# Ledger of designs, part 7: VH-VL binders against Putative ATP-dependent RNA helicase TDRD12 (TDRD12)

Target 1, 87 residues: Putative ATP-dependent RNA helicase TDRD12 (TDRD12), of Bombyx mori (Silk moth) (q1xg89r1618to1704)
Amino acid sequence: LSKPKICWSQNKNTVKLKILIAGIEDYKLKIEDRAVAFSANHCDVEYGFKLELYGVVDVNKSRHSNKGQYVLVTMTKLMCRNWLALT
Short names: E, the ipSAE of ESMFold2; O, the ipSAE of OpenDDE; V2, 0.75 times the mean of E and O plus 0.25 times the DockQ between their complexes.

## First folded at step 2 (VH-VL)

Design U6 (framework fv_unasnemab)
Fold by ESMFold2-Fast, scan of step 2:
Structure U6 (fold): chain C 87 residues (1-87), chain A 123 residues (1-123), chain B 107 residues (1-107)
Amino acid sequence: as target 1 above (87 residues)
Amino acid sequence: EVQLVESGGGLVQPGRSLRLSCTASGFTFGDYAMDWVRQAPGKGLEWVAEIRSEAYGGTTYYAESVKGRFTISRDDSKSIVYLQMNSLRTEDTALYYCTRDSYEWSYYYMDVWGKGTTVTVSS
Amino acid sequence: DIQMTQSPSSVSASVGDRVTITCRASQDISSYLNWYQQKPGKAPKLLIYAASSLQSGVPSRFSGSGSGTDFTLTISSLQPEDFASYFCQQSYDTPLTFGGGTKVEME
């Protein structure tokens, strides 16, 4: 199982995660209150990961989208605090 | 056998109240979010309310048209979700469905629906 | 609120036809789109979730495609049991919203 490179950023209300896989057609992403899991098949390679998050997110207000050059995951924090790390 | 059975519908005059119940069986009720969706006669589907599992905070969400009038709640020990409807209006007339929300690789999708219970608000 | 515009409102078709139904979101909803089938007098049934994932037990003649704002449901070879209404639904944000529905009728 290969792990894609990940970049992240935050503000008071949200955590944004970029999953750096370009040109994927289909992927699966599961956002839970304290975890995020990803899987995809790209160029006959199986990619995936599961991250245990630093803080709690509101699953209902968290989203993801394919931006072509990366998959963007926007997670809304339940508490408006800065995370010291992604995990 | 996974199923949802709604009850509590009926004919009621404007301004009055009704409480709908939905009894679940065949799955671990407490693990799932539950929704109410309504359908006015001859019309499309309208989402009404959702309640998350207690593991996700038991958070409730409402359509703007019912906010402040309707309350969704659940009793996990009995596998029942409720919709308390106050200050009913003629435009609340609809068949009310109870649904189970499954979470798989994205957010929620409504994979189990009851047969519905009819609410008619008329003078 | 995210508005879902579904077209056509009705279509007349024959058994064996390819039927395409479209759904447009008023904003980018990624792949947070579900499709439901409703037969007269019955509750809706989930066909497709996450824009393109076929629900277990649903025939392979049903397929979903699209992302962002434009989505399609295709029935590749219409069967007698497929004459029904079809609804799209976005799960991107509350309030959850449905398209207006498409009725697939026998011609």
Scores: ipSAE 0.012, ipTM 0.688, lowest interface PAE 8.7, mean pLDDT 86

Design U7 (from U0 with heavy chain D101G L102E E104D D106L Y107T; framework fv_unasnemab)
Fold by ESMFold2-Fast, scan of step 2:
Structure U7 (fold): chain C 87 residues (1-87), chain A 125 residues (1-125), chain B 107 residues (1-107)
Amino acid sequence: as target 1 above (87 residues)
Amino acid sequence: EVQLVESGGGLVQPGRSLRLSCTASGFTFGDYAMDWVRQAPGKGLEWVAEIRSEAYGGTTYYAESVKGRFTISRDDSKSIVYLQMNSLRTEDTALYYCTRGEYDILTGDYYMDVWGKGTTVTVSS
Amino acid sequence: DIQMTQSPSSVSASVGDRVTITCRASQDISSYLNWYQQKPGKAPKLLIYAASSLQSGVPSRFSGSGSGTDFTLTISSLQPEDFASYFCQQSYDTPLTFGGGTKVEME
C-alpha cells in the first residue's frame, strides 16, 4: 500500500490536511475524533494511510473535498490549542 | 491460534461494581484496539467501549449510556483488557463480549474481527 | 448518535433462496458499514467490512453493497448453515452503533 505525500497546517480553530494525489475521482476518507483514514486507487496503485491525531477534533464540523490537485481535509479542533505535531 | 477469553461476570445488585477481564493470545496485543460489546438476553448488539493501542495514545471511547460509570483499560504486558463497571443498573444486564478492533488501511474502515464467547453480567435485586 | 435501522426484523426462507437484508443510516456514513452473522448461542462473526469487502474465509455467496445511507447484504443461494441473525454496524463515528438485527429462519 503506498502512502501519499501529505502537508498540514493549523490555526487556533482548525487543522487542514492536504493529501497530494492529483486526478483522483473516487476516494474513501473517515474522520474520527482522534484519527483520520484515507484510501484511494489511482492509475492501478493503491494509496492509503491512517493517522492517529495529536488532539481531538469535532467530526460533525469537519469536512473534506476533492480539489483536483489534492484532497483537502478540514478538521475543527475541540480545544483551541496549538498542536505540536500532526500525530 | 488467535483467541479472547472473558471472565469476571456474575450476579450483582444494583448500585454495585464489577470488573470484567479479557485475556488475549495468539497475536501482538499491543498493536490492536480493543472493544467491549454487550447483548441483553434476546436482544441485539450494543457497543460499550473502546481503547486504542498505546502507540496511538491509549485513548478511550464510551457509549453515552455507560459514560461516567464504566472505565476501559489495558495491560499490554499481560495482554489483558479490562472493563470496570460502577453504579450498575438493571439495564446493564447482558452478555459482555470482548473484541479485537482492526483498521483496514486500504479502506480506512474499523471492524471487530475476533470475538470472545462472552461473560454474563446479571444486575438484579 | 448515528441510528441504524435494519429491515426486515425476520425473514422465512428455504435453502437455495436469495435473501436480501437492508440497513439504513440516519446520516451519510460513506462506506463505513460492517455486517456480522450470529448463530444461536455463539459470538458474532464478521462477514463484510467497508460495505462491500468480503472477509477472508467467508463464502462468496455473501455480498454487500451500498454507500451513504442505504446498504444491502445479499445471500445469493441460502445454505443450511446460513440460518442465523445478521447485524449491520456503522464505523463512521463513535459511538459505534448496530442495526436491530434480522433473523433468517427456515420456512
Scores: ipSAE 0.000, ipTM 0.630, lowest interface PAE 14.4, mean pLDDT 86

Design U8 (framework fv_unasnemab)
Fold by ESMFold2-Fast, scan of step 2:
Structure U8 (fold): chain C 87 residues (1-87), chain A 128 residues (1-128), chain B 107 residues (1-107)
Amino acid sequence: as target 1 above (87 residues)
Amino acid sequence: EVQLVESGGGLVQPGRSLRLSCTASGFTFGDYAMDWVRQAPGKGLEWVAEIRSEAYGGTTYYAESVKGRFTISRDDSKSIVYLQMNSLRTEDTALYYCTRDYTYEYDSGEYFYYMDVWGKGTTVTVSS
Amino acid sequence: DIQMTQSPSSVSASVGDRVTITCRASQDISSYLNWYQQKPGKAPKLLIYAASSLQSGVPSRFSGSGSGTDFTLTISSLQPEDFASYFCQQSYDTPLTFGGGTKVEME
């Protein structure tokens, strides 16, 4: 299982995760209150990870989308506090 | 019509307390975060405090200059946000605005935040 | 704290002029930047949010651009009602911070 490169950023309300895989058409992403899991099969390579998040997110207000050059995951913080790390 | 009306300002001596109120109308108050922003005479804007909606835990945030002295709170049943100001200093002299924080969701799924409604402000003068 | 540096502090302009105001963040704030207009004796009014999105009811002569640390507000053809102070504001993290303001005054 190959682990893709990940960039993340945050503001007071959200944590944004960029999963740096270009050209992915199909992927699975599950956002839980304190974890996010990703999986995809592309060009005969299996990609994936599961991250245990630093803080709690609101699953119902969190989203993800394929931007072509990366997959963007926007997670809404349940408590507005700076995360010292992604995990 | 969406409106915010501030009240409670006045002249007060250093070290005393004041409580500002902001009454909201024309929208579902409980769904929004609310902020206080102040402006000293002839100066720019300074963010003071924010209180989030109950859906986001009712979390409060403060500028460092007021932390420990000011308390923001809300009463959703009355559509009022308050700013309790203790241990007032001459540097707290300003026009105090109440603002509504709006959340905008782009088609991309990103959330953006901005203050889309402002009251007329209430003046606080701290002097001896 | 994220520091917002706004320039110029004032500009003298005539009706019909193109006016550009800049705002610089001390760190990457993505597109979490708003612009407000304040006329003398009045409360601020939101013009632009998310760096480049025009607020409903704001004339199309106003536009915003930039991302990361450098942002601009442009008034393509200044009108008499545009003589005012303009403030940028980051919404990326607390404490929320404003730029020092730019006063656009008549030449």
Scores: ipSAE 0.006, ipTM 0.663, lowest interface PAE 9.7, mean pLDDT 86

Design U9 (framework fv_unasnemab)
Fold by ESMFold2-Fast, scan of step 2:
Structure U9 (fold): chain C 87 residues (1-87), chain A 122 residues (1-122), chain B 107 residues (1-107)
Amino acid sequence: as target 1 above (87 residues)
Amino acid sequence: EVQLVESGGGLVQPGRSLRLSCTASGFTFGDYAMDWVRQAPGKGLEWVAEIRSEAYGGTTYYAESVKGRFTISRDDSKSIVYLQMNSLRTEDTALYYCTREGDFYYYYMDVWGKGTTVTVSS
Amino acid sequence: DIQMTQSPSSVSASVGDRVTITCRASQDISSYLNWYQQKPGKAPKLLIYAASSLQSGVPSRFSGSGSGTDFTLTISSLQPEDFASYFCQQSYDTPLTFGGGTKVEME
């Protein structure tokens, strides 16, 4: 499994994760209350990871989308507190 | 045309109550978080309260100076956000703006009404 | 609460001048900083979000830079319609807080 580069940031309501992989069409992303898992196959390379999150997220109010140059994952915090780290 | 129109301001004595309304048009109101921001005469901007969309829990947040006195609420069927102001103080005197948060990621206020004036004096 | 310190409080400038306004956060806010313009008697207007992203319809002479605690708004060539007050705002944490404002006045 190749692990893509990721960048993360936060505000009071959300944690935003950018998965820096360009040109994928199909990917699998599972958001759980304390974890996020990603997998994709692109150009004969398997990409993936699973992160155990610092805090709890609201799965039903979290989302993801393919922006072409990266995949954006927006996770809504259950408690609107500062996260000291992503994991 | 995307528009916000505030109403309900006026002159009121300390200790009394006012309810401000903000009517939205030109967009899907229920999809957006809404805020109240105030500006005292000749001063800068002060954030007052926020209410998230129902899809994001409809949770409310307040500045410390208004906690326990002000209540923000919304009626998505009417495209209105409210600010109920109780136990008003002279320090609450300001022009009150209704704002829309244009993007869930960056929390910026992309639409503002013209404001409604609240004057609290004896 | 996150304190936003904005400087200068006012600047006198002429059309064609390059104007810079700075904003300092009391703690790291990453890129969660927005800039607004307010003309006398009018509501504020969003210029820049996420520290450096220009809002649609805003002229390219406006630009934002910085990350962490230190941020700058630049007007590369001041136009007559740019004489106004400018405010920074952090969106990193609640309560949302604004800088004290900078008035750009005609010389």
Scores: ipSAE 0.008, ipTM 0.639, lowest interface PAE 11.3, mean pLDDT 87

## First folded at step 3 (VH-VL)

Design A1 (from N12 with heavy chain D54N, light chain A50D; framework fv_namilumab; at its last look DockQ between E and O 0.33; V2 from the best seeds 0.00; counts 0 for: pae O 5.2 > 2)
Fold by ESMFold2, look of step 3:
Structure A1 (fold): chain C 87 residues (1-87), chain A 121 residues (1-121), chain B 107 residues (1-107)
Amino acid sequence: as target 1 above (87 residues)
Amino acid sequence: QVQLVQSGAEVKKPGASVKVSCKAFGYTFTDYYMHWVRQAPGQGLEWVGWINPNSGGTNYAQKFQGRVTMTRDTSISTAYMELSRLRSDDTAVYYCARYDEYFDWGAFDIWGQGTMVTVSS
Amino acid sequence: DIQMTQSPSSVSASVGDRVTIACRASQDISSYLNWYQQRPGKAPQLLIYDASSLQSGVPSRFSGSGSGTDFTLTINSLQPEDFATYYCQQYDSFPLTFGGGTKLEIK
């Protein structure tokens, strides 16, 4: 599996993850309370990863979308605190 | 001054092709995706597709798949859009637009002046 | 694809009036919405991004509001240069889509 580049940002309530794959048509994304998993096929390359998150997220208040130039994952933190790292 | 300058108006017959150019000035051409948006006379805006000028990667709206080709020449900071098998409903002003982005927001902050393409028998 | 519906399609108003223009998305797009102004014969210009943030150089008489599916553009105290067509555009999900436009005309 190839690992796509990712970048992220946060505030005290939210973690946003950008999955830097442009022009994908379909992907699978699973958000769990302490993990996020991604997979996609693009141009005959299989992409995927699973991350164990630094903190706990509220799955019901989390979302994701394909923005064309990347996939954005927006996760609501369960506890309103800054994380030291993504994982 | 940041600017996008497009090629001049074109008149074409049905079945022909057209290639519109868009030259970037005043910024690093390869740092921003270039999008193309068209507008038929008296109508709204319709997204055609984008090109990443750094990689040459493209993505097109489904409606234009198989008829549009977007390319670029980084040595002269110029993007191109070619539309083939023209028909009368392709008559429109074609705009190039720079997509500016900071993390998760994005917008078309700089537009070319537009290129009128008229398809008529 | 996300459909963007603008209303009304046209509005007649006088200099000094307040005008509101509505834009509705076919699904929740959070705040990922832009507004553009297009004067006759000109390219569109970015007016508002992220639903409510004014682009640099845009007069404060323009404001945007809304989130989710329902958004509005408000113009306070219309000026002669504000008579134009206004488009909303979502950037939540590919493909990028525009509303049908609202033409603001002199009454």
Scores: ipSAE 0.471, ipTM 0.880, lowest interface PAE 2.5, mean pLDDT 93
Fold by OpenDDE, look of step 3:
Structure A1 (fold): chain C 87 residues (1-87), chain A 121 residues (1-121), chain B 107 residues (1-107)
Amino acid sequence: as target 1 above (87 residues)
Amino acid sequence: QVQLVQSGAEVKKPGASVKVSCKAFGYTFTDYYMHWVRQAPGQGLEWVGWINPNSGGTNYAQKFQGRVTMTRDTSISTAYMELSRLRSDDTAVYYCARYDEYFDWGAFDIWGQGTMVTVSS
Amino acid sequence: DIQMTQSPSSVSASVGDRVTIACRASQDISSYLNWYQQRPGKAPQLLIYDASSLQSGVPSRFSGSGSGTDFTLTINSLQPEDFATYYCQQYDSFPLTFGGGTKLEIK
């Protein structure tokens, strides 16, 4: 199982995660209160990861979408403050 | 210093092809997607497409599908955009622009100086 | 495609003035909106990303606000070098699209 390159940014209310796999068609992504899991197959390579998040997120206010050049995960923080790290 | 340097102005006839180059300096070329944006004289900005310098993968605007080809030479940190079957309305300044993967997300934080392509009979 | 509409198309102001430029998206783009400045004969330059984040090196007199469909670029206390054309750009989905631009001219 290969771990894709991941980038992230934040503001006081939101954490954005960029999963850098271009051209994927199908993927599985699960956002939990304090974790995010991802899996996908691309060009016969299996990708996956599960991150334990620094803080708690509101699953119902979080979303993800395939932007073509990456998968974007937008997570809403439960606490309105910056995280010291992603995980 | 991080910068993108593009090739010089081009003058082409309708039906011809043009290939513009964009050389990257001051950063790891393969770490950032390269986009191309054009601007007709006195007009706004129009997105053309992107290339992943690492894999060579591309995504073109539908308007240019079948007519644009984006490539790269990683050995010299250079991206190329070739536009074929040129017509007068392709006359524009063509820009390469770096897509920041970490902080700017969908923003173009570094731009080339632009390459003027003139298509006229 | 997502259409981006800027208003006004042009505005005249003086040094020291406060200026606001509006950008509207045809659909909800969350905060996936950038602002660029383009001086005559030059390439665009990033000012604001993610609707309200100031790009490094950009003067603090520039600020961005908004979310969803309505966005605003504000320039406090205009300086001579601020007279240029400004563009908004969405990155919610492909194709990436720009506003029509707002030309800021000296009064």
Scores: ipSAE 0.024, ipTM 0.774, lowest interface PAE 5.2, mean pLDDT 91
ESMFold2 (binder alone), look of step 3: mean pLDDT 94; pTM 0.953

Design A2 (from N12 with heavy chain F103W; framework fv_namilumab; at its last look DockQ between E and O 0.87; V2 from the best seeds 0.00; counts 0 for: banned pattern WDW H103, pae O 5.0 > 2)
Fold by ESMFold2, look of step 3:
Structure A2 (fold): chain C 87 residues (1-87), chain A 121 residues (1-121), chain B 107 residues (1-107)
Amino acid sequence: as target 1 above (87 residues)
Amino acid sequence: QVQLVQSGAEVKKPGASVKVSCKAFGYTFTDYYMHWVRQAPGQGLEWVGWINPDSGGTNYAQKFQGRVTMTRDTSISTAYMELSRLRSDDTAVYYCARYDEYWDWGAFDIWGQGTMVTVSS
Amino acid sequence: DIQMTQSPSSVSASVGDRVTIACRASQDISSYLNWYQQRPGKAPQLLIYAASSLQSGVPSRFSGSGSGTDFTLTINSLQPEDFATYYCQQYDSFPLTFGGGTKLEIK
């Protein structure tokens, strides 16, 4: 599976993950309390990854959307604390 | 100084094609996606699609898929939108617009002056 | 696709008035909403991004608020140059969509 480029940012309450694939039509994204998984088929390339997260997130308050130029994942932290790393 | 300058008005018959140009000035053309938005006379704004000037990658609104082609020439900092098999309801002003981004925020911060395309018999 | 509904579709007001324009999204778009002004015969111009942040050079009489599905553009103390059509636009998810516009006319 090809691994798309990602970048991320945070504040004390939120982790945002950008999956840098432009123009995808469909994708699968699963958020678990300490993991996030992504897969998509785009332009005949299979993309995918799974990340084990540094901290715990509230799955029910987390969301994702296709912003066209990337997929944005917004995860709400359970503990209001800055993470030292994404993973 | 940052601006987008579009080609002049066009009058076309149904079934023809039109190609509108959009030349960028005062910024690095390949750093920003270029979008196209149209506006029928007296109507609102409708998104047509985007091109990444760096890669040439495109994405079109479903209603234009198969009829629109967006291209660019990076050597002259110019984007193009070609719309084929024109019909009367394609009569509109066509705008190019630079899509500026800051992390997860984005907006059309610079617009071309618009190109009127009139389709009539 | 996310439908953006603006109200009112038109409003008449006088110089010095305070005007509010509403925009409603068909689903939660967080704060991913922009406002544009279009003066007659001109291209649209960005006023507000991220629901409430003023674009550089936009007068402070303009303000935006809201998140989720309900958003408001407020213009305090209308000036002659503010008589224009205003559009909201969401960028939470593709395709990008605009509201139908609100035309602000001189009473």
Scores: ipSAE 0.531, ipTM 0.893, lowest interface PAE 2.2, mean pLDDT 93
Fold by OpenDDE, look of step 3:
Structure A2 (fold): chain C 87 residues (1-87), chain A 121 residues (1-121), chain B 107 residues (1-107)
Amino acid sequence: as target 1 above (87 residues)
Amino acid sequence: QVQLVQSGAEVKKPGASVKVSCKAFGYTFTDYYMHWVRQAPGQGLEWVGWINPDSGGTNYAQKFQGRVTMTRDTSISTAYMELSRLRSDDTAVYYCARYDEYWDWGAFDIWGQGTMVTVSS
Amino acid sequence: DIQMTQSPSSVSASVGDRVTIACRASQDISSYLNWYQQRPGKAPQLLIYAASSLQSGVPSRFSGSGSGTDFTLTINSLQPEDFATYYCQQYDSFPLTFGGGTKLEIK
């Protein structure tokens, strides 16, 4: 599997990921309490990753969507504080 | 000055093809995705698709799949939209629009002046 | 597809008035909403992005609010150049979709 480029940002309540694969149609993404997994096929290339998150997130308050240029993952933190790192 | 300049008005017959150009000025052409949006006379706005000027990758609305082709010539900072098998309901002003983004927001901050495409027998 | 519904479709007002335009999404789009202004015979222009952020160069009399499914564009103290058609647009998911537009006319 190829690992796509990932950018991330945060505030005290939220972590946002940009999975930088432009033009994908279908993908699988699973947000867990302390992990996020992604898989997709694009232009005959298999992409995938599973990140163990620095902190715990509220799965029910988290979301993801395909923005065309990238997939945006918005995760809500259980703890209201900044993370020292994504993983 | 940042601006997009489109080609002139077109008059086509049903079944024909039209190719509209959009030249970018005042910014790095390959740094921004280019979208196309059309507007039938007296109607609202309809998204057609986007192209990545750097890679040439595209994403078209399902409605236009198989009938629209977006390309670009980076040497002259120009994007193209070709629509084939034209029909009367393709009559519209076609706009190119630069897509600016920052994290989770994105918007069309620069628009071309529009190209009127008329399809009539 | 996400349906965007604007209301009213048209509104008459006078210079100096306060005007509010509503935009409703068929599903939760968070704050992934933009507002555009289109004057007769011209291309649309960006007013508001991310539901409430004012585009550079746009007068402060324009403001946007809302999140989820209900959004509002407000124009405080209308100026003559504000009489135009306004569109909301979602970028939560593809295909990108626009509201039907609200034509602001002079009373």
Scores: ipSAE 0.018, ipTM 0.745, lowest interface PAE 5.0, mean pLDDT 92
ESMFold2 (binder alone), look of step 3: mean pLDDT 94; pTM 0.955

Design A3 (from N12 with heavy chain D54N, light chain S30D; framework fv_namilumab; at its last look DockQ between E and O 0.50; V2 from the best seeds 0.00; counts 0 for: pae O 7.5 > 2)
Fold by OpenDDE, look of step 3:
Structure A3 (fold): chain C 87 residues (1-87), chain A 121 residues (1-121), chain B 107 residues (1-107)
Amino acid sequence: as target 1 above (87 residues)
Amino acid sequence: QVQLVQSGAEVKKPGASVKVSCKAFGYTFTDYYMHWVRQAPGQGLEWVGWINPNSGGTNYAQKFQGRVTMTRDTSISTAYMELSRLRSDDTAVYYCARYDEYFDWGAFDIWGQGTMVTVSS
Amino acid sequence: DIQMTQSPSSVSASVGDRVTIACRASQDIDSYLNWYQQRPGKAPQLLIYAASSLQSGVPSRFSGSGSGTDFTLTINSLQPEDFATYYCQQYDSFPLTFGGGTKLEIK
């Protein structure tokens, strides 16, 4: 599997991931309490990753969507504090 | 200095094609998506599409599907937009604009000076 | 497609005035909203990104606020160089769309 480029940002309440695969159509993404997994096939290339998150997120308040240039993953933190790192 | 420099004004007849160039200076060309936006005289801004200079991948507005082609030459840090089957309502200033992918939200932080394309009989 | 509606379409003001420009999205776009300034005969320039973040080099008299569907650009104290046309733009989904613009004219 190829690992796509990932960018991330945060505030006290939210972590946002940008999975940088432009033009992707279908993908699988699973948000867990302390992990996020992604898989997709684009232009005959298999992409995938599973990240163990620095902190715990509220799965029910988290979401993801395809923005065309990237897939945006928005995760709500259980603890309202900045993370020292993504993983 | 970071800047985008576009080719000069074009005058075309209906049915013809036009190819506008956009050369990047002062930054790594392949690190940023390049978008194209046009503006008819006295009108607002209209998004045309984007190209990933690294992969060559593109995404065009549905309005221009089948009529627009975006390409790039990485060796000279230049993006191209070709519009075919021109009609009078294609008359506009065409802008290239850099998208900084490091922003949390997409934004066009650098713009070319624009290229006026006039389509008239 | 997401429609962006700006109001007013034009406004007259004087140097030193406070001016507010509104932008409304046809659906919730979170904070995926940018503001641009375009002077006559020039290319647009980025003012605000992510609804409220000031672009580097832009004077602090410019500010943006809002989220969801309603957004506002504010110029606290107008300067002569601020008389231009302003556009909002959503980056929530494709196709990217712009507001119709607001022309700020000198009174």
Scores: ipSAE 0.020, ipTM 0.725, lowest interface PAE 7.5, mean pLDDT 91
Fold by ESMFold2, look of step 3:
Structure A3 (fold): chain C 87 residues (1-87), chain A 121 residues (1-121), chain B 107 residues (1-107)
Amino acid sequence: as target 1 above (87 residues)
Amino acid sequence: QVQLVQSGAEVKKPGASVKVSCKAFGYTFTDYYMHWVRQAPGQGLEWVGWINPNSGGTNYAQKFQGRVTMTRDTSISTAYMELSRLRSDDTAVYYCARYDEYFDWGAFDIWGQGTMVTVSS
Amino acid sequence: DIQMTQSPSSVSASVGDRVTIACRASQDIDSYLNWYQQRPGKAPQLLIYAASSLQSGVPSRFSGSGSGTDFTLTINSLQPEDFATYYCQQYDSFPLTFGGGTKLEIK
């Protein structure tokens, strides 16, 4: 699987993950308590990754959307603390 | 002096094609996606698609799939939009617009002056 | 696709008035909403990004508010140059979509 470039940011409540693949129409994203998994087929290339997160997220208060130029994942932290790293 | 300068107005017959150019000045052309937005006379704004001038990658609104082609020439900092099989309802002003972005916030901060394309029998 | 509904389609007002323009999204777009001003015969210009942040050089009489599905542009103390058409635009989800516009005319 090819690994897309990612960027991330946070505040005390939220972790945002940018998946830097442009122009995909369909993708699969799975958010679990301490993991996020991504996969997509784009221009005959299969992309994917799985990350084990530094902290725990609230799956029910997390969302994702295809912004066209990238996919944005917004994950709500269960504990309102800064993480030391994404993973 | 950041600006986008578009090619001049065009009058076309139904079934023809049109190619509009958009030249960038005052910024690094390849650092920003270029979008195209059109506006029929007296109507609202309609998104057509984008091109990544660095890679040449494109994405088009479903309505235009198969009729629009966006390209660029990085040596002259110019983006192009070609629309084929023109119909009378393609009569519109076509704008190029730079998409400025900061992490997850984005907007069209610089627009070309627009190119009027008139499709008439 | 996300439908953006603006209301009213037009409004007539006088210099010095306060006007409000509404924009409603067909689904939750968080605060991923921009406002543009288009003066007659001109290209659109960015006024507000992220629902409420003023673009550099935009007068403070303009303000934006809202999140989720309901958004408002407010113009306080209307000036002659503010008679224009105003568009909202969402950038939460591809494809990008615009509202139908609100034309602000001199009463």
Scores: ipSAE 0.513, ipTM 0.886, lowest interface PAE 2.4, mean pLDDT 93
ESMFold2 (binder alone), look of step 3: mean pLDDT 93; pTM 0.949

